# VHH binders against Protein LURP-one-related 7: the designs that were tried, part 19

Target 1, 182 residues: Protein LURP-one-related 7, of Arabidopsis thaliana (Mouse-ear cress) (q8gwl2)
Amino acid sequence: MADSETPYHPDPEDLRRIPVDLFASKKLPGLSSGDLGFADSSEHLVFILRKSSSSLKSLLDSSGVPLFSISRLHNGVWELHKGDVEKRKDLVLTVKRTSKRFSKTESEVSFAGESSENLVIKGVPFQKSCTIYSQDSIVAQTSLMYKLRQIYVGRSKFRLTIFPGSIDHSLVVAMVAIFLQG
Key: E = the ipSAE of ESMFold2; O = the ipSAE of OpenDDE; V2 = 0.75 times the mean of E and O plus 0.25 times the DockQ between their complexes.

## First folded at step 15 (VHH; framework vhh_8h63_2)

Design u02 (from t06 with I102L F107W; at its last look DockQ between E and O 0.62; V2 from the best seeds 0.00; counts 0 for: pae E 5.2 > 2)
Fold by OpenDDE, look of step 15:
Structure u02 (fold): chain B 182 residues (1-182), chain A 120 residues (1-120)
Amino acid sequence: as target 1 above (182 residues)
Amino acid sequence: ELQLVESGGGLVQAGGSLTVSCAASGFTFDEYAMGWSRQAPGKERELVAGITSGDSTYYADTVKGRFTISRDNAKNTLYLQMNSLKPEDTAMYYCAAESWDLYYSEWDYWGQGTQVTVSG
């Protein structure tokens, strides 16, 4: 009697509760030289971080469409705007470093508009290790791949785990990108 | 052409201090992570210290408290101040640059190195 293992159809709600892993690397299929890519577990490119002019970066989707522009102000504050660097639209959020002690950095994220949501990013940028907090909840976390007992994974790759929540993944990637450059 | 040129190496007695420098040219220095790696004879190259474009620093455990990495973006120069030097610090010291502040396994550019020798 072949136990007809009923294909476990995860409840769509359960799927929404599963953390998403993105893998960041300069070497990904379909990625242009000079870009930083974020790929899913199937090695599909999801986001592209591209350097533009001095102190300007673009976050693109996998098709190369600009989603956000990242800029650094003279005062050290980072700004995220919607759209391309050439057609910057509305301010989305700002990232400000609030603490730097040795190798550890803390930054505060403030969303533009009426959103009262404040996030805090803590970690060690050089180690590509950071955690994004919403109050007491973790929004996302990064870690170097070599620490994950993957012997054959280059130390230049890091994993971004995005936990279930209301924050758009593209924003998470943008925040991580900003923080890790600090 | 992108170039990294190390200088400042030499012979120093144990307990002494030395500063090595790396002059960078041919790229936007302030947008790059920079690092010092060293290679002793018969050993693998190891990261000694790193500094991101945002001036976040990293040190190997073996040099923490003794070495200081810094950068002068106006001069396109990377520095490594080495204090309390030990014979174990003897190595060729290499300057490296990386465009995305990633870890040392994928440095984009390397210098030719400067020799640091610490006598016991």
Scores: ipSAE 0.290, ipTM 0.628, lowest interface PAE 1.7, mean pLDDT 87
Fold by ESMFold2, look of step 15:
Structure u02 (fold): chain B 182 residues (1-182), chain A 120 residues (1-120)
Amino acid sequence: as target 1 above (182 residues)
Amino acid sequence: ELQLVESGGGLVQAGGSLTVSCAASGFTFDEYAMGWSRQAPGKERELVAGITSGDSTYYADTVKGRFTISRDNAKNTLYLQMNSLKPEDTAMYYCAAESWDLYYSEWDYWGQGTQVTVSG
């Protein structure tokens, strides 16, 4: 009961049966100018990403309560801490880029504390292409919702599909946000 | 306010090289993704090259291997080095910037453009 975090936590039975989709956009009901929102298929906000600088961001719940702060170190490693950017708490995980070939990037996620959990993220950040792997299983994957080069589709969206599993959805969103910066 | 001003365009011979520049003001330069787009007469504007705030780069297939995007944070300047130029590279070249979204035509800020004309 120490924190007032309300990350997106669908019912476990739903997670076991179908993937969950979140839709990223800069233009959503209730979203402040300058923020990036992640919403369900009905455009209800689930998470909000707020940028303080290129190296410092906040992930917030739908009510605007800070869940995590996201910071980049001078050596290029990213850190995720509980709490807001001004009141950082426990380190949760780090993300380090391990490979970059032209536009293709690979990163490794290491969880804090005594944990053997390691995830790999692969994709093309500039094109919003991102897949998170746990060993050989896909944890989450982004996809474009509309054809490239369609001028009349004037909104900025991509879909994040989170596959059934045990990884907290707010952590998945944070990892995607980190990877797409790189 | 945020401003993007391109320069360095002009007439160049086929097979030649040219660097176009984009001077940025009104923001912290390395906090934005930036890119170059071009529009040839009678054609849609197309993304040519991009660079994220984390230094990931992108090149269109038509320019890959010939063009290089770079930036100088000390001078708040984005560059596009264009080598082995062809008449089909003739276009108005636009600098653009965005904090989050790099989808086609969704750039938040655009320059006025600099004309590149390749003869021969």
Scores: ipSAE 0.150, ipTM 0.541, lowest interface PAE 5.2, mean pLDDT 79
ESMFold2 (binder alone), look of step 15: mean pLDDT 81; pTM 0.813

Design u03 (from t06 with I102F F107W; at its last look DockQ between E and O 0.55; V2 from the best seeds 0.00; counts 0 for: pae E 5.0 > 2)
Fold by ESMFold2, look of step 15:
Structure u03 (fold): chain B 182 residues (1-182), chain A 120 residues (1-120)
Amino acid sequence: as target 1 above (182 residues)
Amino acid sequence: ELQLVESGGGLVQAGGSLTVSCAASGFTFDEYAMGWSRQAPGKERELVAGITSGDSTYYADTVKGRFTISRDNAKNTLYLQMNSLKPEDTAMYYCAAESWDFYYSEWDYWGQGTQVTVSG
């Protein structure tokens, strides 16, 4: 179980990076009725998820500027495009469900263009369980909420932790939103 | 305001089958996660089954393999098919809904329940 450590020479900047937590909530200052907000630990909005229909959603920044449109092509396949729902631009990625066994779901993320890099998402959507992998590394993970009297308090549905890495946080949030729909 | 109305409960012999239904009104059905919970006399309410708007399902271990949740978005109706019923399944069964696909143990809306009684 415990092994000798392999020599590690981290970039000093990497040693100082810490995970980012976002909290999903339906009620936050500045959030419109019917939207789902992703907020920091101080309840300041970072992203807004807005439904147009069961198959069409927008991811917005904290000021309401459209970042991505999320559309379901057919059962188990979603596309993410840059821009507004009404004026979609480039395809950014596709999320395809590759396995579903009762409650457990696995999906593969394919980025547009010539990239061969793919991500894998695993979890139980109904229970807000979602982990995004790049090979064996965890990119992001949802977790159970808990309350600490001395640390923080707030009303949120679940927490999303984004680990240090190269993937844009707005893309991580979009992938989580897609996966948790089923 | 939105309403959830359960029906289809009744008395059934052990080993039998029963389908309970939940008619929904006053909201856009296909935008909601939905589920069934039950409460036996003297027990806490228990989540039995759930379904997202994307049709991902969840089942409690106590009913897995015997119960099936489904919905008909055109009819705004949620179903729970219960097979191989046991006396331990006797409970009031409640339909519930949440306005997003993301389940939390506190549902936004509840029905009034339908009684299922399984006799030995």
Scores: ipSAE 0.153, ipTM 0.552, lowest interface PAE 5.0, mean pLDDT 80
Fold by OpenDDE, look of step 15:
Structure u03 (fold): chain B 182 residues (1-182), chain A 120 residues (1-120)
Amino acid sequence: as target 1 above (182 residues)
Amino acid sequence: ELQLVESGGGLVQAGGSLTVSCAASGFTFDEYAMGWSRQAPGKERELVAGITSGDSTYYADTVKGRFTISRDNAKNTLYLQMNSLKPEDTAMYYCAAESWDFYYSEWDYWGQGTQVTVSG
């Protein structure tokens, strides 16, 4: 009697409670040269980071629609704005480095507007390793894929795990992008 | 055209110091992660040190405490200060650049290298 393993259909509510993995790479199907892509476990492109002029970056969705612009101020603070670099809209958040010790970096994220939520990012940017904290909770974490014993994955690729929460995944990607450049 | 040109290599006695430099041109230097890799005869190329566009640094365990990577964005130049050199540090040293601050072996651009020889 072949135990017909009924395919576990997670409750949509349960799906919301499952961490999401994105895989970052410069080489992904559908990704333009020079861009950095974030793909899901099925290798579907989800987000695109694109460099623009004047040290500006754009975060795009998979269709190439600009979601956010990333810029660095002279004082070293990073800003995330809604929209394209050419049409910057409202400030969304700022990222400021608060500590740098050897290879370890800590940054503070401040959201614009009425949100009192502050996040802290800690990690080693060169190793593509960081953790985003909301107080005592982990929002997201990155890890180099080669450390995950995935033999066939390039050493430059990293995995972003986003834990269930209220923060939009695009913002997480943006924060990670900002931090890993530091 | 993007170019990376290493210099400063040479012969040095064990315990000595040497600084190698990499002059970059043809790209926006301050937006790139930079690194030094080395290759000794008969060995694989290995990452020695790296520095992100945000000046975050990485060092191989074999050179920690002895080598210092730095960059001067105004001069589009990457440096590697090597102190307390050992014969095991003998290698061709290569400058590399990467546009997204990636790690290890997937650099976008390489220089031609500069030879560092440490005599015992």
Scores: ipSAE 0.218, ipTM 0.582, lowest interface PAE 2.2, mean pLDDT 87
ESMFold2 (binder alone), look of step 15: mean pLDDT 80; pTM 0.808

Design u04 (from t06 with S53E E98S F107W; at its last look DockQ between E and O 0.63; V2 from the best seeds 0.00; counts 0 for: pae E 4.9 > 2)
Fold by ESMFold2, look of step 15:
Structure u04 (fold): chain B 182 residues (1-182), chain A 120 residues (1-120)
Amino acid sequence: as target 1 above (182 residues)
Amino acid sequence: ELQLVESGGGLVQAGGSLTVSCAASGFTFDEYAMGWSRQAPGKERELVAGITEGDSTYYADTVKGRFTISRDNAKNTLYLQMNSLKPEDTAMYYCAASSWDIYYSEWDYWGQGTQVTVSG
């Protein structure tokens, strides 16, 4: 510590240019049974994914306020709408599986409206493996917290890394949740 | 009231085939990830195969290419087709379900199991 300079206090803009990790788990402080929680590096809950009924799910903020509703059509296409599952509002995006070979899956995200912004999600849903691409850039990626040394015992955990960019973190979490269920 | 009831286990000779089934009641079948685990005498329970809500599948390396998991939503039934059976496949086979399957070992509901014995 004798050769330490004045402590560096990074510009807030510089902090926003580094990846953000969220830690997904079914077992977090303050999380209700049956929910999947996404927490920050300080273990503070940031998002909650809750099953509402009949394949409907809600993405909630840390206070339990609904942000989006997630539903799957009987043709297999997923829809994300703003607001509560009981009264859906504007369609935000759809997710459609475009390829499945063995356990590997690829899906396309289409945003509502006249936007031409499409994303591609690739991975192995059952293994919680998921990478979201915008063109050739990575938007977000999951990684398991443990090596698979004991695949029949453990915690439901994974890390979601969101790389710097303009895409809302709640949308990233919603897309991951959809892909891992599909 | 979620219930899982396995059936179809039995004695089969090495190289043979067997299908085990799991009837589900008390929930909408496509709301859950489901899977099959097995436990042989003296060994720990291991995940054999899984299927997500959206029908993505997983197989343990020891059964890949020989076993097929599937489900029939109209009959609320999960299946495991087991081909080219080996004595090492002898185990109690358990059906399981979870409302959100994030990791292999965190199933919310389990059946009572069905015995599969491979001789010879």
Scores: ipSAE 0.154, ipTM 0.544, lowest interface PAE 4.9, mean pLDDT 79
Fold by OpenDDE, look of step 15:
Structure u04 (fold): chain B 182 residues (1-182), chain A 120 residues (1-120)
Amino acid sequence: as target 1 above (182 residues)
Amino acid sequence: ELQLVESGGGLVQAGGSLTVSCAASGFTFDEYAMGWSRQAPGKERELVAGITEGDSTYYADTVKGRFTISRDNAKNTLYLQMNSLKPEDTAMYYCAASSWDIYYSEWDYWGQGTQVTVSG
């Protein structure tokens, strides 16, 4: 039984030391139908991506507390806001597709506020494959599980590897979610 | 009730073109990734083409350059334009939808299919 009682809060020190793997699936213990879950290597639910009736998406922690809302603008730009879809707060970041060639896409991430950090996401959304770059450094990457020679893993499951850095894991998950839907 | 209804299948000569359509109802179409799979007699069902919520596309190697997948969210309709058809393209073509996972083995919903036959 996934211990859903405590929200996952990564230790900032851990963010500096070891890459973190999250495993994404629609079929996880404690996950509601229609949701996408992200679990750790111990199969503990860490994040939930939920579609809302308002055509918005919410990123939740393991306890179901809304962290961010995801929305798509008419111009194709994605926005991430703090809070629930019903109570959206401050803009956190935007994701804009900058290139589409065949099945490969590139998107630019711009953080709101005083942050000058820009990220680039490259990959193949349909194959749930992407890499997030900060200049020349890799922030995170995804890979389909079946390509990792795990014979009993569904083809729709993917692994998210988050490399040590300063970016919050929830933001990484949000960016990945946005990109893979693009 | 969620429904996917394929149409447009038929008999076509090799080298010809055909467009199949999938009418979706009973769910928020624009929130789903969509795809076309096909199954020939005696063969396994295979993913032909896919399109994400954001219109990113995927094509099987066997159909690249010949087939085009597209969607009209206003009409809740998925399309597959098939050009330069070959006898080996003969199959039942199925429309599928997925909320998050978009691979041919784990789609959430399937249509009943439309038959495409390409004569040599």
Scores: ipSAE 0.233, ipTM 0.611, lowest interface PAE 2.0, mean pLDDT 86
ESMFold2 (binder alone), look of step 15: mean pLDDT 81; pTM 0.815

Design u05 (from t06 with E98S S99D I102L F107W; at its last look DockQ between E and O 0.14; V2 from the best seeds 0.00; counts 0 for: pae E 6.7 > 2, placed apart)
Fold by ESMFold2, look of step 15:
Structure u05 (fold): chain B 182 residues (1-182), chain A 120 residues (1-120)
Amino acid sequence: as target 1 above (182 residues)
Amino acid sequence: ELQLVESGGGLVQAGGSLTVSCAASGFTFDEYAMGWSRQAPGKERELVAGITSGDSTYYADTVKGRFTISRDNAKNTLYLQMNSLKPEDTAMYYCAASDWDLYYSEWDYWGQGTQVTVSG
């Protein structure tokens, strides 16, 4: 049979065409106290969010290498820069709250440079509810978790589902982190 | 410069109610998260309740269902309504404020505190 002679080997681009779940938690193997981790379903860290101050955070890869710095301006606008908090490089995007009705919040993401793409984030930050839209398409969304079978950590646990698309997963995680801070 | 001033503490019988207030000055009140922390003798300060500028609220498990946090942006005042008080709620209660990062950061500004003492 011809099908049994050529087993499918998906390349990395095909694997990025299915949704990816990340699980946010403050207690994971390899995670330092005080950090928020985003792990895969096997509890392997993928991203680490580390606070430097109330207005300044770092997003790190699983090895602890800085990817982005997240800072809040006095006017309430959030900025994302590439690099560490002390060696900030190019501005990547800004996030600005555009609507607040009761507990519901809406924010707009503006990318730096020649990109004309704007994203919209809607949800309820205190309930860890967050959905990122590109026009009418969902880029990512969070789900509140009561109890995870293999990941059980205090007040910070939730699931982040990232749908297939052109937006880098580290940018999605950064935008979620910004929105859920309030 | 920035100031947080608590008031309304005092003695109350177990099962009673009390409202503490925090007057804030020196910043645009609706841009910041605020909260109440408490410290009993010999214990660490613990976050009791928090509220974002968007009025999303947080409560510690020990006070959930008994305490209500609220604020009046026109008066720059934060409130904590405490019902069904227990002797274990006896503590110095501190008002605090911070940037939007209620769950991911420490408080940046603190008041001097107001004593709440629950008898019985």
Scores: ipSAE 0.015, ipTM 0.282, lowest interface PAE 6.7, mean pLDDT 78
Fold by OpenDDE, look of step 15:
Structure u05 (fold): chain B 182 residues (1-182), chain A 120 residues (1-120)
Amino acid sequence: as target 1 above (182 residues)
Amino acid sequence: ELQLVESGGGLVQAGGSLTVSCAASGFTFDEYAMGWSRQAPGKERELVAGITSGDSTYYADTVKGRFTISRDNAKNTLYLQMNSLKPEDTAMYYCAASDWDLYYSEWDYWGQGTQVTVSG
């Protein structure tokens, strides 16, 4: 009696509850030299971080369309704006470092507009390790794909896990990028 | 051409202090993460200290509390202040640079190194 393994059709709602992993690397298929890419588990490019000549960075989608611009102010605050660096639109959020102790850093994320949502990012930027918190909930987490003491580095340099929530993945990537460069 | 040139190495007695420097040229220094690695004879190269473009730092457990990594972006120079040196700190010290991230084995650029010898 062949136990007809009913193909587990995950409830679309359940699929929405599955964390998404992105893998960040400087070496990805389709990625231009000098860029940082984020790819899915199938090695498909999802996001691109690109440096601009004015110490600005752009977050692009896989097609190269600018989504956000990232800039650092003189006071150490980071700003995220919609659009390209050349055509910066509305302020989306700011990131401010609130604590630096040894190798650990904490930053506060403030969203522009009427959103009262505040996020906190904690981690070790040098180790590409951080966690984004919304109050007591985890929004996202990064981890190195290797131990710093290990010589073996995979193609994927660090993993970004985005947990189910209301925050756009592109924003998560932007926040992570900002934090890890701090 | 991108260059990293280490200096400041030498012979120092145990308990002594030494500062090594790395002069960077040929790239936008303030946008790069920088680091020091060392290699002792017969041992693998190991990360000693790192500093991000945002001045976040990392130290190996073996040097925590004794070594300080810093950078002067105006001078395009990376520093490693080494205090309370031990014979075990004897190694060739290498400066490294990374554009987006710091990786033990995947630094974008390396210097030629400066020799630090600590006598017991």
Scores: ipSAE 0.589, ipTM 0.790, lowest interface PAE 0.9, mean pLDDT 89
ESMFold2 (binder alone), look of step 15: mean pLDDT 81; pTM 0.819

Design u06 (from t06 with S105G F107W; at its last look DockQ between E and O 0.59; V2 from the best seeds 0.00; counts 0 for: pae E 5.0 > 2)
Fold by OpenDDE, look of step 15:
Structure u06 (fold): chain B 182 residues (1-182), chain A 120 residues (1-120)
Amino acid sequence: as target 1 above (182 residues)
Amino acid sequence: ELQLVESGGGLVQAGGSLTVSCAASGFTFDEYAMGWSRQAPGKERELVAGITSGDSTYYADTVKGRFTISRDNAKNTLYLQMNSLKPEDTAMYYCAAESWDIYYGEWDYWGQGTQVTVSG
């Protein structure tokens, strides 16, 4: 039984050394109906995406604690704020689609505050395929599980690989979630 | 109750055009990914086209350049414009919806379908 009560806290050293795989599914142990979960290779729930009213989403840790809120502006820009949808705090980042050609899209991620880091997300949202770039470095990548010829994995899952770096995994998950809805 | 009702199917000659529609009700349409799948007799159901809430689109290779998927959120309606139809396009066309706006290879909801027949 995945101890859903233990929040996932990645070791900072691990973040620097080893890629991390998360598996996204609507059907995971401990996941409530209607939620989207991200689990590790041991099927431990790590993050939860929850829909709320008014086209808002919340990113939660495995314990159900709100980490971020995701909102879509009328102009198509996505915003990520700290905290719950009901108690949104500081703006963390924005995601803006910059290119759409056929099924391929590109989006730019701008971090709020003093951070000069800009990321680019490229991929095919409908195919749940995207890559997050920091300049020439790959931050994260998604892939559909059924395309990996893994017979034991249902078609209702995709894999998120987060490569070693300084970006918090929760932010990566949020960015991926935003991009794939675009 | 969530409902998807397809319409617009019929008989069309090869090279002709047809638009099928899907009327959606019972859910927040603009938050769902929508799509069309088709099933020909004796064949497996296949994805034809998909569209996210952000209007990102996908097309099967067999229909690229010929079919156009679109949505009208104000009307809660999904469309598939089919041009340059071929006999191979003959199938039951199904409207489908996915609640997370993320298609994983499976749809959450299906309509009853509308028959499209293309004569050679």
Scores: ipSAE 0.285, ipTM 0.641, lowest interface PAE 1.9, mean pLDDT 87
Fold by ESMFold2, look of step 15:
Structure u06 (fold): chain B 182 residues (1-182), chain A 120 residues (1-120)
Amino acid sequence: as target 1 above (182 residues)
Amino acid sequence: ELQLVESGGGLVQAGGSLTVSCAASGFTFDEYAMGWSRQAPGKERELVAGITSGDSTYYADTVKGRFTISRDNAKNTLYLQMNSLKPEDTAMYYCAAESWDIYYGEWDYWGQGTQVTVSG
């Protein structure tokens, strides 16, 4: 039962690295009706998710410039491509559901090209429960906005925490959007 | 125009069964997340069951194993089959729809509700 504490010598740069929180909401300054926005802790828009259909969406930067197109194939696999839905470029990654037990879901992310990195996403999509793993490490995790007796109604649907690491934040947002939509 | 209309509520004895329905019109039904919420007198509205445009379903712990959500996309109709009903299931039952499949406490459209009363 006795655990020796592993010595930790924080690099000064490590002491400045903190998780990044994004807040998903349909009601943000500068957000068009019908879009889902991801804002920073200061309520400044960072990413926009725009739906063309249940199977076709765009991830945009805060200025509305297309970053990725998100498409669901008929077999249920999701693809992420660079660029707009009208001018799709390279395939970046795919997401495939690997298990579904009642409301619990597990999906696998496969990166295109020469990448060997695979990620696993686990959670309960309808409850906005989503954790992205790289092997045993957590890349990102959603959390509910409970505080008192009720959630923050009309302010933010959920919080997405992205932990320090090498994965582009726009890719994390895209993966969360895919997973939570079942 | 976008509309949700519930039906099938009524009075039922404890242990009985009841199916409520929600007829939807004015939108592409199979591209929306749908759900059933209920509100008992003096209580907050609570999500009972949900279904995404895919096959993902959700059930509150209080109804899991007793209630089944389903939908018929050809008829644009959402269903809630309620079995083994208890007096605490007594509530106004509302169907709702969300334009995004990412649901948490915020529905774009609501029906008028249908009353379910379970007598002990």
Scores: ipSAE 0.159, ipTM 0.546, lowest interface PAE 5.0, mean pLDDT 79
ESMFold2 (binder alone), look of step 15: mean pLDDT 80; pTM 0.809

